VH-VL binders against Rho GTPase-activating protein gacT (gacT). Designs and how they scored, part 10

Target 1, 189 residues: Rho GTPase-activating protein gacT (gacT), of Dictyostelium discoideum (Social amoeba) (q54nl0r163to351)
Amino acid sequence: VPLTQVPCRAGSNVPIIIEKLIDHIERTSLNSEGLFRIPGVDLTINQYIKLFDNGEDVDVSPIEPYTAAGLLKRFFRDLPVFVPQSINKRVVSLFIDEEGKKKPVDMEILSNLRVLVHQLPTVHFEVMQELTNLLGKLMSRSDQNKMTISNIAICLVPTLNCVPAIVTYSIQMHDFFYNEVFPQHHLYY

## First folded at step 1 (VH-VL)

Design s06 (framework fv_masavibart)
Fold by ESMFold2-Fast, scan of step 1:
Structure s06 (fold): chain C 189 residues (1-189), chain A 123 residues (1-123), chain B 110 residues (1-110)
Amino acid sequence: as target 1 above (189 residues)
Amino acid sequence: QVQLVESGGGVVQPGRSLRLSCAASGFTFSSYWMYWVRQAPGKGLEWVAVISYDGSNKYYADSVKGRFTISRDNSKNTLYLQMNSLRTEDTAVYYCARDSPYDLEYYYGMDVWGQGTLVTVSS
Amino acid sequence: QSALTQPASVSGSPGQSITISCTGTSSDIGGYNYVSWYQQHPGKAPKLMIYEVSNRPSGVSNRFSGSKSGNTASLTISGLQSEDEADYYCSSYTGYSDVVFGGGTKLTVL
């Protein structure tokens, strides 16, 4: 199922499954070593996915940390498209020149990356915002949970099927990418 | 060339202590979760303990909890098992084994094992 | 006491196929896709043959395959060879880095 067709609350663009799992993980799981790395219980993940797919009002409070993280990862892995290939290609071109050499990263490149992130469909943008906000909080506790930016990227970039820079800079510079006003003219890039 | 070598086994009396070592070579030891697994003579494999790549997390089988302590020294590429209050039922070959690296998405597959060291707990 | 149930022995002749079962609970085999199989020759350390239910490490013959259904995992060895004669152990993840092993199955190649 496309992300835009997943049930949301009235007035929200974030799917109920993502909203509930992110809230639960943030409240209970951020100190768990290897969160998103260590596998959860597949039988339980499958059962909760079915409950959400049936439109049930799911109580996620009994879900153990690794299973909750595993359920969230399974949701993203099963999406047809999270970041469109056109946006991925344009992100690569920001960091790689015409000869295939990497460019030095500066604020102009990061500002252009922000523009491309804001070109995600509304639901995808808000989901990326919520996910990377959670991951930034996880990273801030890496002394306890061992989930450095590198470990987070290794676990989640393949699952999200996107250019690593989108995720890593969204985590490290979250306010810059998601909490500043986006100028209207950038919608047409 | 990836290798694990156990040492420290021997004959010990019930109630005494023994410390096993496992020397790792040919890989980045500090990136791997490490296991101790034992096998009593003529019997099957039994998990004993596991330690995270940086030593911050440790888990034990119920049969050894409170008596055995797993530890590691990443600067020396060495894994340890401190065995206290030894019982005759602790008699076994003790293997150290390497689990999946933290660089991979998947866990559990002990792909490298040492040759084992025999611990005999008797009079 | 082993947490996972395996038959004590199985036998086959060269060229045949055999299957070894490993039965657990919903808290191990049924709950996770982290089932491994190990081969052990007399006097030797175990060797990983299968991980994550059905994946083979580099260097392991494609004659070895794994699967699971519900609470039971299976190791199938096709085209049996004399060198396959060994003890085989299943193992499963149980949560929080805990691992359990089966009691082991002795494979005799006639």
Scores: ipSAE 0.000, ipTM 0.475, lowest interface PAE 14.8, mean pLDDT 85

Design s07 (framework fv_masavibart)
Fold by ESMFold2-Fast, scan of step 1:
Structure s07 (fold): chain C 189 residues (1-189), chain A 124 residues (1-124), chain B 110 residues (1-110)
Amino acid sequence: as target 1 above (189 residues)
Amino acid sequence: QVQLVESGGGVVQPGRSLRLSCAASGFTFSSYAMYWVRQAPGKGLEWVAVISYDGSNKYYADSVKGRFTISRDNSKNTLYLQMNSLRTEDTAVYYCAKEGYSYDFWEGSYFDYWGQGTLVTVSS
Amino acid sequence: QSALTQPASVSGSPGQSITISCTGTSSDVGGYNYVSWYQQHPGKAPKLMIYDVSDRPSGVSNRFSGSKSGNTASLTISGLQSEDEADYYCASYTSGDTWVFGGGTKLTVL
């Protein structure tokens, strides 16, 4: 089911499943060692996916940390598209030159990455904003949970099917990418 | 000047195959994504498929996914659409179209030049 | 995938202005600046009139203008002329890496 077709609360662009799982994880799970790396219980994840797919009012409070993280990962993995291929390719060209060598990262490249992030559909942009905000909080607890930026990237980039730079810079420079900014829907000449 | 000329249309029975070609001239064919767009008689436009400039990326409309294959030969400046398992609802004029360049979008976001179209009729 | 919503028809008199709407969702029209408009005369291939919401190709009259507000893009034709009578289609890129056209609007110049 495309992200834009997943049920949201009235006045919200963030799907109910994402809202509930992020809130639950933030409250209960940020100190869990290897969160998003250590697998949850597949049978339980399958059961909860079925409940959400059936439109049930799901109580996520009893879900254990690794299973809650696994459920969130399963949701993103099963999305048809989270970051369009066109945006992914443009992001690659920002960081890789025509000879295949990595460019030095400067504010011009990061500013251009910010523009591309703002080209995401409103729902995708707000979901990315909420997800990377959670991941930044997870990273801030890395002394306890062992989830450094590198470990987060290894676990989540394949699941999100996007260029690593989108996720890692969104986490590390969250305010730059998301504070007092809106998806860019129009360019002025 | 840009020219796109489609060929290969005709009458074919349901379940059979047909291959369309589009001959391009007047621009550097290997630098642009190319599209197929169709229009059933008396109906609106429907996007069918796109192929990147180098052929590495391809996207299809859900209605043709698994049945149609888009390809290109940059040495011949030619775009192709292989249509398998044809259905009566595939009856349409098929247009070849060239991407218009947008600085912030790699596969192109609009169709700046169109061919004359070639009619495909799937009839029993 | 569903077509973008356009009115089936619109009409105006020579010299007047008309506007054609194109409504989608945040996954297409609302999410990107990649809306384009096409004019099609009977028996002819479509012709690009507007791209990237509001940009006009060389050779297209400045009587044609485009805009977008939220999930709705609009094509406005000022100073209507008889040759403007045609079908008009909007199109947008979607977050599913697909392209979607509107259902089309028949413009009649009375």
Scores: ipSAE 0.000, ipTM 0.433, lowest interface PAE 18.8, mean pLDDT 85

Design s10 (framework fv_masavibart)
Fold by ESMFold2-Fast, scan of step 1:
Structure s10 (fold): chain C 189 residues (1-189), chain A 120 residues (1-120), chain B 110 residues (1-110)
Amino acid sequence: as target 1 above (189 residues)
Amino acid sequence: QVQLVESGGGVVQPGRSLRLSCAASGFTFSDYAMYWVRQAPGKGLEWVAVISYDGSNKYYADSVKGRFTISRDNSKNTLYLQMNSLRTEDTAVYYCATEFYGDLSAFDIWGQGTLVTVSS
Amino acid sequence: QSALTQPASVSGSPGQSITISCTGTSSDVGGYNYVSWYQQHPGKAPKLMIYEVSNRPSGVSNRFSGSKSGNTASLTISGLQSEDEADYYCSSYAGEYNWVFGGGTKLTVL
């Protein structure tokens, strides 16, 4: 099922399943070692998928950390498209030159990446914003949970089926990409 | 039981094309990224290409980019590698592989391989 | 040409321990916890022995262990047995959906 067809609360662009799971994970699970890397209980994940698919008001409070992360991960894996391929191809072109060599990353490239992120459909943009906000908080506790930016990227980027730079920079520079906050030393752009 | 079976290898002249297939069974094929890895006779392993679980993202080693195309048919549990403009240095055993034990972390289940010989 | 550096060969006697190193850069081995090790017997497909630096797949002997320090990963085989004689390859995620391999190490059990 396309992301735009997943049930949301009245006036919201974020699906209920994402809202509930992100809130639960943020409250209970951010110190769990290997979160999103270590598998949850597949049978339990399947059970909760059926409850959400049936339109039930699902109580996620009893879900253990790895299973909650696994359920969120499964949701994204099942999406037909999270980031359109046209956006993915343009992001690659920002970082790789016409000869196939990596470009040095500077603020011009990051500003262009921000423009591309803002070209995501509204529902996709807001879901990316909420997800990468959660992942930034997970990263901030990497001393305890072992989920560095590289571990987060490798565990989740294939599931999200997008260019890694979209996710990694959204996590590391969240305010720049989603709140349009410029660092004080960058007054010109 | 997870199994991968490659086919389509053979002897081909430089500049020609070959298509390799990899038939997957024993797991939910559509949930996993799939890989091609090759090994030239008497040499080491070289990653060739990867395709995302739904086929929408594809990445290639520089040595094959622009000549090889990876694809998959999830309804048939089959992975493909279309090899165009073949060169003698493409001579290798080609393996397909999964990432069952981790996202991007390992090539965990391998097929038996199929030999591609590019010679004049 | 291999991106990761391994010794070409290593040897040991039954019952001994050996270690194989795999050296990369901060953009692969040093940048990610996604180092894997493969065992290959002549004429056979590679077999995954270690993933994510130190984890063993089900069915792989406890004699095999992996570790990493900075840009160098290591595979250690304890209690060496004749069937361990094989080629060993390290691999690492290298970012941007790219993977690199070491040149391989031939283990001889005398």
Scores: ipSAE 0.000, ipTM 0.449, lowest interface PAE 14.9, mean pLDDT 85

Design s12 (framework fv_masavibart)
Fold by ESMFold2-Fast, scan of step 1:
Structure s12 (fold): chain C 189 residues (1-189), chain A 122 residues (1-122), chain B 110 residues (1-110)
Amino acid sequence: as target 1 above (189 residues)
Amino acid sequence: QVQLVESGGGVVQPGRSLRLSCAASGFTFSSYGMYWVRQAPGKGLEWVAVISYDGSNKYYADSVKGRFTISRDNSKNTLYLQMNSLRTEDTAVYYCAKDTGYYEDLPYFDYWGQGTLVTVSS
Amino acid sequence: QSALTQPASVSGSPGQSITISCTGTSSDIGGYNYVSWYQQHPGKAPKLMIYEVSKRPSGVSNRFSGSKSGNTASLTISGLQSEDEADYYCSSYGSYDTLVFGGGTKLTVL
């Protein structure tokens, strides 16, 4: 099912399954070592997917950390498109030159990346915002959970089928990409 | 120097059991998932089973579910495959293989053992 | 049958480039960026040549490259050498976290 067809609450652009899982993980699971890297229970993941697909009001509170992360990860993996290939191609061109060499990263490149992120369809944009907000909180607990930005990128970027820079910069510079008002301390200083 | 050494293969009759072992060295065994992959004579590769770094998660190909059990002993750096109710179609070279992912099952095998031949025949 | 379709054989001459295709569906090759390629010489274990569609492990020659378009992944070997003669297998995630392999392609260097 396309992301735009997944059920949302009235007035929300974020699917109920994502909303429930992100809230649950944020409250209960951020200290779990290797979260998103260590596999959950596949049978349990499949059962919960079926409950959500049937439109049931699913109670996610009993789901253990690795299974909850695995369920969220499976949801993204099964999406037909999360980031359109046209946007992925344009992001690559920001960071890779005509000869295939990586460009030095500066604020002009990051501002152009921000523009491309904002070209995502509204539902995709808000889902990316919520996901990368969660991942930033996970990263901030890396002393306990061992999930550095590199570990997060390795286990999630392939699942999301997008250029790594979209995810890694969204995590590291979340306010710059997703807030209308920049924080007091930003890169233009 | 990563090394994986399989043992326990041989000739067995249908319906019998066999246990394969894979001795690992040259890496932190307890930090990586492990796989069994098989190859029937003259045929292609077929995934058999995977076990997570700590042994808490195990997954099997449909063809072996309920008959084969994957396990590991991290204190001995050893991976096992217990094969019950063997069938002639289980005849293959069995490889153990190391996951590329640190604490995650990724679908890439960066190191393989030499393989051990299992022949199921009457 | 194998879940991914490869040609049974391909051939080339030294110095040429050859391409091996691997065709699946939108639920495997088309849906994910988890394509890998393995080289197997007779009597030996497979060796990882390409992972994540186009990435090479350390120590793999840059003559090997990978790509993907829609439901088809491709392995290209440039500057073909006699030691490249082997069987090549593609692999990918399938539906519901299964792992699938192609049927294999025998490369002959003439």
Scores: ipSAE 0.000, ipTM 0.448, lowest interface PAE 17.5, mean pLDDT 85

Design s14 (framework fv_masavibart)
Fold by ESMFold2-Fast, scan of step 1:
Structure s14 (fold): chain C 189 residues (1-189), chain A 121 residues (1-121), chain B 110 residues (1-110)
Amino acid sequence: as target 1 above (189 residues)
Amino acid sequence: QVQLVESGGGVVQPGRSLRLSCAASGFTFSSYGMYWVRQAPGKGLEWVAVIWYDGSNKYYADSVKGRFTISRDNSKNTLYLQMNSLRTEDTAVYYCAKSYLRGTYYGMDVWGQGTLVTVSS
Amino acid sequence: QSALTQPASVSGSPGQSITISCTGTSSDVGYYNYVSWYQQHPGKAPKLMIYDVSNRPSGVSNRFSGSKSGNTASLTISGLQSEDEADYYCSSYAGHYTFVFGGGTKLTVL
């Protein structure tokens, strides 16, 4: 099911399953060593997916850290499209030249990346914002949880099926990409 | 120091109402789910209600559903239990309790001293 | 009547080990790994001893341990001491944001 068709609360653009899992993980799991790297319990993940699919009011509070992270990863893995391929291709062109060499990264390239991130559809943009906010908090506790930016990227970029730069720069420069003053009515997506 | 202090207990007649309060201090009240748990004289513990950290979700034991209302005021660090249509079987010491993990409803790590509610004619 | 079944009493001598069982159903203890144990001395509020089946809060003696097999959770107290004499309650998450308690077990030491 496309991201835009997943149930949201009235007035919200973030799916209930993502809202509940991100809130739960942020409150309970950020000090868990190897979060998103260490697998959760597949049987339990499958059971929770069925509860959400049946439209039940799912209580995520009893889900242990690795299983909650695994459930969130399963949700993103199973999405048809999270970042449109047209945006992925344009992001690659910002960082790689016509001869396949990496360009030096400067504020002009990062400003252009910000523009492309803001071209995501509204639901996709808000989900990326919430996810990368959570991942930034996880990274800030890497002394305890061992999840450096590199480890986060290795675990999650393949699951999200997008160019690594979208995720890594969103995490490292979250305020620049999401919390700078952007009038919502001027975002093109 | 982390502390919960209940108040509002007393003697009340069947069919009447009573409101309990629980004052929280020493922790970020707005980050934790809160519980009410009761214990009838000489009996065991019985879960009564739970409320999410932001007050958005509330759940009740079947024995009190439709009669009791849990609420919170995060600006005042206070938890409430509004008890309506009281029955003699509601006679108990009422404890408020904090969830152990931030934003979760696993074990209850901090308990108040309790406030006695006696429902009798 | 409580939803979870505990023995009404258990006894032991100082230095011995005792175990208290807590039996639920496949919809609470058997499904969720969210069993807690509480110690209550007469006239006092309950104290959390074990959460999430086997985890100890800071400040709880390592003489207290928890486990679970199928629909039954267990609290084991090793090196029994006189101050362990108290009522012990198990609790489990029961789904849909509901919680259940056991009937309590009175531990007598001596």
Scores: ipSAE 0.000, ipTM 0.462, lowest interface PAE 16.7, mean pLDDT 86

Design u02 (framework fv_utomilumab)
Fold by ESMFold2-Fast, scan of step 1:
Structure u02 (fold): chain C 189 residues (1-189), chain A 118 residues (1-118), chain B 108 residues (1-108)
Amino acid sequence: as target 1 above (189 residues)
Amino acid sequence: EVQLVQSGAEVKKPGESLRISCKGSGYSFTSYWISWVRQMPGKGLEWMGKIYPGDSDTNYSPSFQGQVTISADKSISTAYLQWSSLKASDTAMYYCARLYDEGYFDYWGQGTLVTVSS
Amino acid sequence: SYELTQPPSVSVSPGQTASITCSGDNIGSKSAHWYQQKPGQSPVLVIYDDSDRPSGIPERFSGSNSGNTATLTISGTQAMDEADYYCQVWDSSSDHYVFGGGTKLTVL
């Protein structure tokens, strides 16, 4: 099922399954070594998917860390489209010059990336915002969980159907991409 | 989680046609270029070409342009490498590999050995 | 056509530092990547973007890239490191992925 058709709470653009799993992971799982890299229990993941698909009010509190992360990954993997192919191609062209060399990253490139991220449909944008906020918290505990930005990208980017730069810069510069607290571009570093 | 699984070994005669495959799983197949890399027995790695499965856009090494066809079927997450007429000089191990951010190969298939002899 | 040159072989004693070079015209302006290939196996990425390590690659693997030479360094070399090592760059002007000829590392 397309992301825009997944059930949300009244007044929310974030699917209930994502809301519940992100909240649970933030509260219980961020210190787990190799979170999102180490697989969870597939049988349990399948069982919870069926509960959500049936529209049940699912209690995620008993789900252990690797299985909760695995369930969230399965949800994204099964989406038809999270980031449209056209946006992915445009993002690549921002970071690669006509000689194919990676461009030095500056605020003009990052501002253009922000424009492309904001071209996502509202549900996709808000889901990316919530996910990358969670991943930033995971990264902040990399001394314990071993999930550096590189490890997060390797584990999650393949699952999310998107160019790494969308995820990595959203994680590292979250306020810049999803919050307009600072009106001046020179403050975004 | 990310996996590229290639078709099995092939033994062919010169002049025969052949198509080998590379099936991606555990990621969005349409979002990454897939490359084909040749390794002749006892030799190094040679990039042959790449395909973007989302729109079937291709780019070939000049050495392989016109010698092979690269294609993809996104409905089954599979890329293909095809010869219309094999030569003995095509005897090699063929790898598919995923391009990450258009710079390096982060995941590789297990390889398909193609032997062409009379 | 852009070309990368590697020495065909390098030998080190166990516990010593191995240094494998990759020479190319102004390679320091490109991103160099390194692959390890053991007999009968697929290549495995060990260094990307000059000096970054994928998850699961030991810290004793490191890389550098400056001027006309990129270097893969393996400190405290172990018998398990015996393999062929390939450097690789993207030649953006031709949109071509260039591999070095490979270096056989022997640990005796």
Scores: ipSAE 0.000, ipTM 0.441, lowest interface PAE 19.0, mean pLDDT 86

Design u03 (framework fv_utomilumab)
Fold by ESMFold2-Fast, scan of step 1:
Structure u03 (fold): chain C 189 residues (1-189), chain A 120 residues (1-120), chain B 108 residues (1-108)
Amino acid sequence: as target 1 above (189 residues)
Amino acid sequence: EVQLVQSGAEVKKPGESLRISCKGSGYSFTDYWISWVRQMPGKGLEWMGKIYPSDSYTNYSPSFQGQVTISADKSISTAYLQWSSLKASDTAMYYCARGDYIESYYFDYWGQGTLVTVSS
Amino acid sequence: SYELTQPPSVSVSPGQTASITCSGDKLGDYYAHWYQQKPGQSPVLVIYQDSKRPSGIPERFSGSNSGNTATLTISGTQAMDEADYYCQAWDSYTDYVVFGGGTKLTVL
């Protein structure tokens, strides 16, 4: 099912399943070692997917950390498209020069990446914002959970089907990419 | 000048353990993924798995999960591929190759290869 | 598991255009990369990200990728181009790298 057709609460662009799982994980699971790396229980994940698909008001509070993370990953993996190929290809072009060499990363490249992230469809943009906000909180506890930016990227890149730079810079510079109250002079200078 | 230099050819018997190496130079070793690729005599390229040396995170092809161990020592810019118990079917050329995690996961530099022969 | 299919061999006359195909489900939605391997040598990247050439690779090498088929094209093919050619993609769902079976190019 396309992301835009997944049920949301009135006035929200974020699917109920994502909202509930992110809230649950943030409250209970951020100190779990290897979160998103260590697999959850597939049978339990399948059961919860079925409950959400049936439009039930699902209580996620009993879901254990690895299974909750696994359920969230399953949701993204099964999406037809999260980040369009055209945006992925343009992102790669920001970091690779005409001779195929990696370019030094500076604020000009990151500003151009921000423009591309803002070209995501509204629902996809808000979902990316919520997901990378959660992942930034996970990363901030990496001394306990062992989920460094590299570990997070590799676990989520296959799941999200996107260029790692979209996820890693969104995590590391979340306010820069998603803060709606950026001072106007930052956009002009 | 970016280079990946692999250890020399090995001749082993079934059941023996082995570790081969791949040393990177001319770049920041911890900023790039290292993949291992097998090529059996007269056959094509098979991706075995990869490691990110900065934190030693690994991902294996399902065909090689549990068959080999990939590791790295960032203090000496060296990645390793290891077998606990070799089989005759492990006879092959083994390449290491450099990949970049911010890109589309292709290999811009390759080692010269290490020939592993397993025979009684 | 994701698979890439290549013809086992392609033959062309010197100076003619060689085309080597690589087929995979929705391959055009991913990047295709191409490697040249000569006997006794390591693979060499000749095309990356569908159509880009690394520095040092002759302009007669080009690539495309659309639908389910990527194509490596060698214009004005020379004897030195005789080699095995491998396509490669990265499966973002599994984080696995996949190689095609390889194509032996013969220049007669």
Scores: ipSAE 0.006, ipTM 0.497, lowest interface PAE 12.0, mean pLDDT 86

Design u04 (framework fv_utomilumab)
Fold by ESMFold2-Fast, scan of step 1:
Structure u04 (fold): chain C 189 residues (1-189), chain A 121 residues (1-121), chain B 108 residues (1-108)
Amino acid sequence: as target 1 above (189 residues)
Amino acid sequence: EVQLVQSGAEVKKPGESLRISCKGSGYSFTSYYISWVRQMPGKGLEWMGKIDPSDSYTNYSPSFQGQVTISADKSISTAYLQWSSLKASDTAMYYCARQEFYDSGWYFDLWGQGTLVTVSS
Amino acid sequence: SYELTQPPSVSVSPGQTASITCSGDELGDKYAHWYQQKPGQSPVLVIYQDSKRPSGIPERFSGSNSGNTATLTISGTQAMDEADYYCQSYDSSYEHVVFGGGTKLTVL
C-alpha cells in the first residue's frame, strides 16, 4: 500500500502505525544495544501487521524493543516507494559527477540536498522528518546502544531503498534540513 | 527569562555526600539534554556527562563514569549532579549547560551560573 | 581518547587580529564550536558549527575548520576580548563531548 493511503489521524500526515511505533521506541527502546540491527520476533511482527491491517486500535505498549524496531523496518520494507526514483537520481547527481567521480561536499551541495528533500511528497517528507529525528536520538546514545551513524545506515538504508546521503545527512544535520532556523542561538542575548 | 539556575556554593569535608541542582525555566525542559561540566581552579573545562530529562537516559565521559550520578526530575524542571563520597580533588566549579538532542546541536547555547564546590579537611 | 589541542596562550596588540587554533584528528569532518570565558563568569558561545555566529556576538568573531585544525579569528581585537577561549567538538566513536585545553588571550 502506498504511504499516502496508510491511515493517519485527523489533521496528520504521519501514518498511525509510524506515529505509535516511533513514540513507543523513543520512550522505551533507545538504550537497547543493536536496535534495528538485532532482529525481532517475526511471528509477533506478523500478528501486529494483521491488527493494523484490520483497522484495529493497536496497543503497542507490550512490544519488546527489537520487535518494535523490526515492525517499523517491515513497514518501510513493504512500502512500494518511500523516496521517488526521480529524487534519488537527482541526489546521486549532487555527489557524483558525469564521469562517476565523487564531488567534494560543501554547503552548496548540502543546500541543494535540502531542496531535494523538501521536494518529497508531503506525507513522505513528514515521515522522513519523524524517522530521522528518532534515528538522531538513537545515534546520540550510541555509547549505550552501539548504533553509530554507520551502523544505522547499514541497517536502515537498504530497508528504505533510498540514496544513503538522504538519510545520513538528515540525521547528522536534522535542524538544517527540517528547521530553517536554529532557535537556540538567541538565548544568551 | 530563559535560564538555568544552579544551587549555591558548597563547603564539604572528604567522605561527605552532596547533590547540587540545575533548574531550567522559560523553555521546554524535556526538549533538551542537560550536560554537566567541571572546571577545577585555574584549569579548563571538562565534560562530565549528560541526561535526557524526558526519560532519564544518561551518558558519561569515561573519566567520570562511576564517580558521579546525574539525575533529573522533569516535574520540577531540575537536573542533579551527585557524589556518594567527596574527595579533595572534587574541588571545582560545576556548570550545567543545555544541549540539543542530535549532533547538529551538540554545542551549549545556555549555561547556568555555576556552583562552586570546595572539599577540604 | 579523542583530544583537542590549543595553544595555552596568545598575545595580540589592540586593534590587531588574533588567531586561536584547535587541532584534532580529522576535526574538519566534525563540527567545532567556540566559547569565551571571562574571570568569574560562565562560558559564552561565540561560534558554533565551525563558522556560525550567535545573535549578539560581534562580527569581529569568525571561525573556520578544515583538515585537522579549526581556527577562531578575532579581528580588531579589543581589551574586552581578553578571556579564555575553548574549542569543543565530540568523540565520534561514542559521541562524547570533548573540550580543548583552552587558550588565554592577552591584549597588550
Scores: ipSAE 0.006, ipTM 0.486, lowest interface PAE 13.9, mean pLDDT 86

